# Ledger of designs, part 19: VH-VL binders against q58102

Target 1, 198 residues: q58102
Amino acid sequence: LMDVHVLFSGGKDSSLSAVILKKLGYNPHLITINFGVIPSYKLAEETAKILGFKHKVITLDRKIVEKAADMIIEHKYPGPAIQYVHKTVLEILADEYSILADGTRRDDRVPKLSYSEIQSLEMRKNIQYITPLMGFGYKTLRHLASEFFILEEIKSGTKLSSDYEAEIRHILKERGESPEKYFPEHKQTRVVGLKKEI
Key: E = the ipSAE of ESMFold2; O = the ipSAE of OpenDDE; V2 = 0.75 times the mean of E and O plus 0.25 times the DockQ between their complexes.

## First folded at step 4 (VH-VL)

Design D5 (framework fv_socazolimab)
Fold by ESMFold2-Fast, scan of step 4:
Structure D5 (fold): chain C 198 residues (1-198), chain A 119 residues (1-119), chain B 109 residues (1-109)
Amino acid sequence: as target 1 above (198 residues)
Amino acid sequence: EVQLVESGAEVKKPGSSVKVSCKASGGTFSSYAISWVRQAPGQGLEWMGGIIPIFGKANYAQKFQGRVTITADESTSTAYMELSSLRSEDTAVYYCAREGDYGDYFDYWGQGTTVTVSS
Amino acid sequence: QSALTQPASVSGSLGQSVTISCTGSSSDVGGYNYVSWYQQHPGKAPNLMIYDVSKRSGVSNRFSGSKSGNTASLTISGLQAEDEADYYCSSYTSSSTYVFGGGTKLTVL
């Protein structure tokens, strides 16, 4: 089995990516990134146990999300900062893992690497970068997620969200900014159980 | 404001079980972890386990695995801790505590439930 | 099970400062997990004072937290009589559990 290391938040999309990779014959290892700001990894740990995949939390330099916060304050919206964090994470992980994957969807604007960025990463680092959900439309992804998972909605931006946004929001608050000024209000779908074996 | 209210004191015989409740009011229940922490007379705090209600499955400290069952009822915003095969050394005050928004800490605590195990 | 090491007791005079240490390992305090500090008066539930290096809203600025490596510290300056209490540290662990320190009894002389 070929090991694939999957960027993992405990959400619907990264969970479905791991399931698809397993069905393609890979051996998924789930990785949740933390920057040492807040322990936002707890929900991801619980979902990883439910899915039955190996899981680890990797702590990266706090300066990455501090720079992201600076970018958000300057630009007045989070897109470029989230893109910067995601690309930086992939660059760092590519030094250690030969096959990386994430839950990037077809309809995502950010975070999402361009084809040229993917080619550059793969060639410079001599790795494979896989985005299993890019080939599927919204209806198919919704159907597959509902077939495998028991899902629950939670408000984004809480300490329990396990995404880059949670730690960036905390840094913004530390700097006297209101994260709600920059981030739109939304809910995230979390995997809290399985409907069938994967 | 969040408030946690625990059930009343219990006196139990060795070998029996006890089930303590913790009702949360104010704030969000489903996505915040609720833990159970006990304190024997004159002793320190001991974490037993906790549950995030949306997951419905609890994590337990190794010492209590197999004897403690922690559950949550989202419809009533109530968490439960059931301890079986009671021994005299289980005599303690049992607290429920809710995790905070930023970090793995307990920002709200119940008043405590005294459980006495004696013949 | 309490796995974190705290001194059993510390004492200080009114108006002085004291520091309480909490030592663990790389799988708890020494990881990226927050260390939280709780004050407990006799017969009362614990009250959160500090989480990591931040204090709970409404807690006096006399209380401060720090951490370095596998050791976290709670410092109380300008000691007052009401500070006399038991203090506990706590950390999340790499096994998805929590561990408390053994507790420190603070006596204000």
Scores: ipSAE 0.317, ipTM 0.750, lowest interface PAE 4.2, mean pLDDT 87

Design D6 (framework fv_socazolimab)
Fold by ESMFold2-Fast, scan of step 4:
Structure D6 (fold): chain C 198 residues (1-198), chain A 119 residues (1-119), chain B 109 residues (1-109)
Amino acid sequence: as target 1 above (198 residues)
Amino acid sequence: EVQLVESGAEVKKPGSSVKVSCKASGGTFSSYAISWVRQAPGQGLEWMGGIIPIFGTANYAQKFQGRVTITADESTSTAYMELSSLRSEDTAVYYCAREGDYDDYFDYWGQGTTVTVSS
Amino acid sequence: QSALTQPASVSGSLGQSVTISCTGSSSDVGGYNYVSWYQQHPGKAPNLMIYDVSKRSGVSNRFSGSKSGNTASLTISGLQAEDEADYYCSSYTSSSTYVFGGGTKLTVL
């Protein structure tokens, strides 16, 4: 019905957000952000095909992730840089789309906008920003994901990780830094198939 | 170390089909895309299509859509390319190639399978 | 057939430098800011040399990649006899496919 543009990585959370929005009567359009450093969007493209949603890749200024890399080198950890990238992406997309959504969870630390940041964005840009997963606990999200998706666990920062981290890690390597020095090892859950129609 | 080993040379008649295999060893098979690229005698490289085994779905160049089928068997770490309705212009060396870890490039290549289509 | 434009041949003397261009459009080279380069000796499979500005491990520092707009370039400095080969560029496209250049034959001497 109403178009909603969903920030999409091909991961469990952004995939589940799109499904929930469809069930609520929205017409989801999936957007994967790329900064022109490496083509880290291919896995998100494959997951979007599996989910059956319209998808596109939007290329933003590479200086955004170059600044993120600078911040990581200065701060010695990635939190503020990832937060900076996410907020910048939402600010830019809010100029084009009236309803934005992403896969932010209740228990996420970064990237995550505070309530006041959300209100500020919505008022200044005259948009709606929806985080469908914020109302659910981890058990419910796990249950919902398992009902719809065939899931695989992968190491973050690899070919299977279509998040902001992928391009930032590449810039760090090019600058002679080891990304492992800054990013702790963690796993992401990827959607690689469907168990039922959505 | 990562290795891709392709099946042996084939001689086929026009109108038949050919199925070439590519067995991967070393590294992780399921999470890396395997593409098929052909090269006719004295000609350049031509991408046909590819598959990421864990997703189970293939993507094809439009020129080959409807004639090529790419599949993967994760249990044997083997990718396959089947080309139907063979013509003399399908005579070529067929390569499988693995996409790189972080980029859309081909870091490892099979040795190539010569397919000759003649009557 | 290939979609990207490369010169059919280039030549250079031992110890000199040569540059091979690869021109596409905004839907491939220009849009994705990424091009990979492959070296192929007669009778052998292609071998990855460069992706974007990064070298494959074990590839000589004499090889470098660059890109401006819709044109990517491979530069080989300090030419050696072993560099004589065919060189192909490749790019991902907005249609989620790959395209190769037509290939460039490098002659040393």
Scores: ipSAE 0.007, ipTM 0.574, lowest interface PAE 9.7, mean pLDDT 84

Design D7 (framework fv_socazolimab)
Fold by ESMFold2-Fast, scan of step 4:
Structure D7 (fold): chain C 198 residues (1-198), chain A 120 residues (1-120), chain B 109 residues (1-109)
Amino acid sequence: as target 1 above (198 residues)
Amino acid sequence: EVQLVESGAEVKKPGSSVKVSCKASGGTFSSYAISWVRQAPGQGLEWMGGIIPIFGTANYAQKFQGRVTITADESTSTAYMELSSLRSEDTAVYYCAREGEWGDDYFDYWGQGTTVTVSS
Amino acid sequence: QSALTQPASVSGSLGQSVTISCTGSSSDVGGYNYVSWYQQHPGKAPNLMIYDVSKRSGVSNRFSGSKSGNTASLTISGLQAEDEADYYCSSYTSSSTYVFGGGTKLTVL
């Protein structure tokens, strides 16, 4: 079994990516990134236990999300900052792991590496970067997630949101900014149980 | 406004169990961890455990593992703490407390406390 | 579970400053960036004063928090009589639990 390290938020997409990779014969190891701002990994830890995958939290330099906050204040919207964080995380992890994966969907705008960015990363770091969900349409992914998972919605940007947004929002608040000014109000779908064995 | 309202005072005999409730209002119940913290007379605060209602899974402090059960009912926005095999040392005020909304490791809202007295 | 180390008591005169320390290890205070501080008056529930570097709304600017390595500190400047209370620190732990300090009784002289 080839080890694959999956960027993991506890959400339906990163969870489904891990399941698909297991079905393809990989041995998934789930990684939740933390930047030392707040402990925004509780949901991810619990979901990893439910899924039965190995999980670890990796703490990266706080300056990454501080720069992201600066970019959001400058650009007045979060897209480029989220893209910057995701690309930076992948660059750092590529120095340690030979096969990386995440929950990027075909219909995602951000975070999403272009084909050229993926090719560049793989060549420079001599790694494989897998986005298992890119081959599927939105309705198919929703159907597959519902077949495997018991899903619930949570408010984006909370401690239970193990994505980059939670810590970036906290830094914006530390700087006297309202994150709601930059981030639209939305909910994320999280995995809280299994309907069948993986 | 978020408010946590706990059940009333209890007097219990040694060896029995007690179940304390904490009803939340004015916020999102399912997405925030609810913890139970006790305080014996003249003593400090002691974390017992907590639950994230959306999962229904609870974590416990090692000292209480095997004696405490924390549950949540999302339909009534109520968390429960049941402590079994009561001893006189379990005499305390029991607080429920909600984790902060920004993902910080703090407790921003507290219940008023439930006094549990264990006596013969 | 081991409590975080706080002095049992501290005292200060009206208008002076006091600092209350909270010492743990790399598996709690040192490993998790934010320590929260609670004020408790007799017969009442604890009240959140400080979380990370932020103050709860309505908390005086006289209260400030800091952290270095395995030790967090609460500083209260311009002491007032109403500050007389018990103060507790709290931290998340590597076991996905919370731990409280033993508590510090502040006496305003």
Scores: ipSAE 0.006, ipTM 0.529, lowest interface PAE 11.0, mean pLDDT 84

Design D8 (framework fv_socazolimab)
Fold by ESMFold2-Fast, scan of step 4:
Structure D8 (fold): chain C 198 residues (1-198), chain A 119 residues (1-119), chain B 109 residues (1-109)
Amino acid sequence: as target 1 above (198 residues)
Amino acid sequence: EVQLVESGAEVKKPGSSVKVSCKASGGTFSSYAISWVRQAPGQGLEWMGGIIPLFGTANYAQKFQGRVTITADESTSTAYMELSSLRSEDTAVYYCAREGDFGDYFDYWGQGTTVTVSS
Amino acid sequence: QSALTQPASVSGSLGQSVTISCTGSSSDVGGYNYVSWYQQHPGKAPNLMIYDVSKRSGVSNRFSGSKSGNTASLTISGLQAEDEADYYCSSYTSSSTYVFGGGTKLTVL
């Protein structure tokens, strides 16, 4: 089986991406990125265990999210900073893994690589970058996730978040900023169990 | 303010079981991991296991696997630790402790429950 | 279960500094895992000493932590009589468990 390394948060989209890749005949390895600011990876580890996939935490340079915090303070909103972090993560991982995947959806705005960014990454690094959810509409993805997973809604940026936002919010607090000034309140959906075997 | 209040001291016979409770108040219960840590007289701290109530499944240290059961009741904000097949070596103070925000650490501790196993 | 290695005892004079080490492996203290430090007075529950991510009260700025490779250290400056206690380090592990060090008895001379 071909190994694919999937960027994994424990959320419904990255979880569904791993399930789809397994059904397509890949051998998914889940990876959660940490930047050495806070150990925000623990719930992703628990979800990976529930899903039954191999999992590891990869620690990258703290300076990446420090730059992201600088960008948020400069721009007054997080979009460009989140995009910068995601692109930087993929760039670094492409030096180690020949097939990378993530949970990018068709209706996502950020983080999301453009066609030219994907083409550039794949050619320069000689890798494949797969976004399994890109072929499906919002309603289909919501239906598929609910068919496979027991889901819980968690407020974004809380201690249970394993996305880039958690560590960036902590750096903003260290710099005397209120993260709530920059990040809107929203909910994210986390996988806490299975309804079907995978 | 977060508080963890444990049940009272127990005296048990070898071969029996004991169930200790830890009631949380203040903060959010379901999303915080609660662990059980014991300390035998004059000895160090030993992690037994823990549970995140939201997930409902516990993780155990290998030494206690098969003898310890950790559960949580979200409706009463209470975590439980049951230890079976008690031996004299299980005489210890049993603490519950809550994992902190984002940290691999325990920011609040219960007062401890003394369990004495005697013939 | 592997415990983390701490010296059994350490001593220092009033007003001076002491450092307590905590050594593990790449599956706990090293790599991606963080280390916490706890103070325990006789007959009392442990108290978290090092703070950088959660709101806690009562933690003196005389206490500081550091980590290099597989070894974490707790440094206590300006030693006071009330610092005399047992100190424990703890780390999360790659097996999704926690381990504690054997503990260090600090004597203030």
Scores: ipSAE 0.026, ipTM 0.641, lowest interface PAE 7.8, mean pLDDT 85

Design R12 (framework fv_romlusevimab)
Fold by ESMFold2-Fast, scan of step 4:
Structure R12 (fold): chain C 198 residues (1-198), chain A 121 residues (1-121), chain B 108 residues (1-108)
Amino acid sequence: as target 1 above (198 residues)
Amino acid sequence: QVQLVQSGSELKKPGASVKVSCKASGYTFTSYAMNWVRQAPGQGLEWMGWINTNTGNPTYAQGFTGRFVFSLDTSVSTASLQISSLKAEDTAVYYCARHGIYGATRYFDYWGQGTTVTVSS
Amino acid sequence: SYVLTQPPSVSVAPGKTARITCGGNNIGSRSVHWYQQKPGQAPVLVIYYDSDRPSGIPERFSGSNSGNTATLTISGVEAGDEADYYCQVWDSSSDHYVFGGGTKLTVL
């Protein structure tokens, strides 16, 4: 089996991406990024164990999310900052791994690399970048996730999540900003169990 | 079955040149880069560089520029290492080893059997 | 340039567990691969991406990688495991593969 390294939050989309890649014959390794601000990786570690995939936490430079916080304050919304973090993470991981994947969906706006950004990354780094969910709409993703996973829905900004948002929110608070001023209200899903073999 | 088969041992005098070949079989040649690794008698593994089998572009480690040339003949799935102006210090076993281009394998999953090059007067 | 440090030798009694370390600055953020080399033979991959085993490698071979140390663990050591073991990483800053100096495993 070919090894693929999957950017992993413990959420339904990155979990489903890993399951699909396994069914295609890959050997998925789950990678959770941490920036040394808070231990936001713990829930992802728990979910990786439930899924039965190998898991690794990689600590990157705190300055990446500090710059993201600066961008959010400047732009008054998180889109460009989240895009910057995601692109930076993929650039760094591409130096280490030859096949990368993430949970980017067809209907996502951010984080999402453009076609030209993907082409540039693959050519410069001599890697493959796979987005298994790019061909599916929300109904199909909901159906597939419900078939495989027991999901917990939580309000964003409550409990630690293993996405980039958790540590960025913490830095905004350190700077005297209210993260709720910048981040829209939304719900996140976490995989807390399996309904069937994957 | 994946195999990397190297050319036979060479005994050369200082100042001569040698060409070591590594013939691949059992896989798509251009999907895997070819690395060269040297091991002097009683010493550890020393990475010399690699060649991209899809583009033909070589990358040399520090100390292996000038006299060392990596080349390909994709029509026969063969990578070659040429060493010019041989010195006694070039005495070593030379290995070829593959890693994946655009693939999962950034490790050396298959190695050639090694070619012993002895440089003596 | 990135440097990997291995002990030059490790001795172990048959049936016991051998641990061979590979030290590097923040090596836990890199992927470590391990090769076994018996006298007069080419190296053989025994562990890749920290802890994966190639087909044909016994499950008594395992690996881990955290912080500044990666470890190759061989449980229930057999006489046939006597060999030199090398760790390896990819150094993206120089586009180079880096090998450790090698560890000679002696089975007493």
Scores: ipSAE 0.366, ipTM 0.795, lowest interface PAE 4.0, mean pLDDT 89

## First folded at step 5 (VH-VL)

Design A45 (framework fv_concizumab; at its last look DockQ between E and O 0.65; V2 from the best seeds 0.00; counts 0 for: pae E 8.8 > 2)
Fold by ESMFold2, look of step 5:
Structure A45 (fold): chain C 198 residues (1-198), chain A 124 residues (1-124), chain B 112 residues (1-112)
Amino acid sequence: as target 1 above (198 residues)
Amino acid sequence: EVQLVESGGGLVKPGGSLRLSCAASGFTFSDYYMSWVRQTPEKRLEWVAYISSSGSTIYFPDSVQGRFTISRDNAKNSLYLQMNSLRAEDTAVYYCARDEDLYGEGEYNWFDPWGQGTTVTVSS
Amino acid sequence: DIVMTQTPLSLSVTPGQPASISCKSSQSLLHYDGKTYLNWYLQKPGQSPQLLIYEVSNRFSGVPDRFSGSGSGTDFTLKISRVEAEDVGVYYCMQSIQLPYTFGGGTKVEIK
């Protein structure tokens, strides 16, 4: 079995990526990133148990999300900061793991590496970076997710969300900023059950 | 053919209650978020509530928070709006609307289709 | 809440002539995913609203190509290249970047 380390938020996209990789004969290991600001990983741990995959939380330097917060305050727009965090996480993980994956979709923009950035990462680090959802449009992804998962919606930026936003919001609040100014409150999904055997 | 049919509107005195229903057909109801949107007599559109596909997450704007309750029954393909403590300002045509999620995230919503609406009149 | 301001409040248009409707938001509708969350609806007389344009410029299925949307950030425009009798009604913009979703006040289009 080839081990693949999947960046995992507990949402439908990263969960579907793990399922696809398992069906392709990989052995998925789920990784949730935390920056030591708040325990934002706990819902992802629950989802990993539901999916039946090995899971671990990797705590990275809080300075990464401190810099992201600096970027947001300076530019008044979170896109470049979220992209910076994602790229930095991939660079760090690429030093340790030879096959990485995430839930990036064809129609996503941020966080998302361009094809040239993917080629650069793979060549410089001598790794494989796999984006299993890149070949699918939204209708196919919706269908596949609904065939495998029972989904629940949560609001973005809750302290229980397992994405970068929750910890960045916390840092912004510590600095006296209103994170809602930069991060519109929106709906996100998480996987809370299985409809179908993986 | 996708159809949404509202019912339960009527004339009610201030402080009263009404329960609106929306019957859905022609699509997999349980896959979609649903919303209620109202149109005032002045023709302003106001979003009133949404409910997630499972029913686990709901949202209300401040104007109706604490007075309205939204629910769904996925086995019956039905959406409900319980309206309590009605005020004259709640007078409107109430539409149920399918909340489109083109990317499966639930944030990127537009409404298609809308029902034909049911009229709620709050008047003494 | 994001305030959506439409101008003009009404248009009276000679058939076959162009029409242009402006929508301005109180803050940017550009999300960090790179998408801009502005939609347009038409409510024809005696009907419920129907989707015309999503994400600024994408025509919904069945919408004639005489309808086009444009804009960025906080300023958006719906254009009708040649107004027809069936285009009469009230046009609304809507932001869906954040909760609560909010609509513009509407622009009534009628034929002179």
Scores: ipSAE 0.011, ipTM 0.627, lowest interface PAE 8.8, mean pLDDT 86
Fold by OpenDDE, look of step 5:
Structure A45 (fold): chain C 198 residues (1-198), chain A 124 residues (1-124), chain B 112 residues (1-112)
Amino acid sequence: as target 1 above (198 residues)
Amino acid sequence: EVQLVESGGGLVKPGGSLRLSCAASGFTFSDYYMSWVRQTPEKRLEWVAYISSSGSTIYFPDSVQGRFTISRDNAKNSLYLQMNSLRAEDTAVYYCARDEDLYGEGEYNWFDPWGQGTTVTVSS
Amino acid sequence: DIVMTQTPLSLSVTPGQPASISCKSSQSLLHYDGKTYLNWYLQKPGQSPQLLIYEVSNRFSGVPDRFSGSGSGTDFTLKISRVEAEDVGVYYCMQSIQLPYTFGGGTKVEIK
């Protein structure tokens, strides 16, 4: 099996991505990024165990999310900052891994690499970048997720998530900023079990 | 045709209880999140309750939390709202609504369709 | 909670003339995913609310093209290019970016 390194947050999207890749004949290695701010990778770690995939935490420079926080404060909008972090992470990982994947969805706007950016990344770094969910609408993804996973909905901010937002929120708080000003509380879905064998 | 039909409304005294029902038809009920929304006599719309497709996740606003419960029976295509410790301010037309969502970072919804509503009057 | 404020409270329009309704939110409805979670509903007399526009500017199925939504951040507008008799009712804006979901106070549109 060909190894694929999947950016993994423990959410349903990255989980589904890993499952799809497994079904396609890849060997998924789940990667959760941590920037050394808080141990936000715990949720992802738990989910990885549930899924039965290999999982590792990669610690990157906190300056990346520090800059993201700066961007958010400046723009009063998290989009560009999240895009920046994701792109930066991909660039770094592309130096070590030949096949990268993430849970970018068809209907996502951020983070999401353009076609030209993907081509550039793949060409410059000589990697394969896979986004398994780009071919599916939200209804299909909901259906697929519900077929494979036992899902639990949680309110954002109630639990420590394993996405970029978690550590950025913490940095904002450290700076005396209110994360809620920039990151509205919303419903999130996590994988808490499997309904079928992967 | 997608249809939602509420029932169970009526007159109740403060502190009383009432159970509303919503019968769904014309769509796969178990695939959708459902909400209750009420409209006050002043015509103000207020979100009252949310329940996930499986019923595993429920949310309330502070105004009704602890007093109201929401449930569903997917086998019966039915949504319920149990209202306890009713107050005068709970007087409203209660609508059941199907949640439509876009696939974002979380779940973000609009309501379509709405039922015809059932009237709840809380008065001494 | 996010407060939604609509203006005007009521609007009387001559048939064929345009109408404009404003909706303001107490905080930005722009999500970091790039979407803005503002919806419009119409409640016609004696009927239940019905979805008109979602995500600021997307007309729901069956909604005539004379309806248009615009805006960003905290300021939103619903426009009717040529008001018809069937457009009479109360219009509500709604935010769905965070719980609890909240509605504007409504704008009543009548025909002169």
Scores: ipSAE 0.015, ipTM 0.578, lowest interface PAE 7.2, mean pLDDT 90
ESMFold2 (binder alone), look of step 5: mean pLDDT 91; pTM 0.933

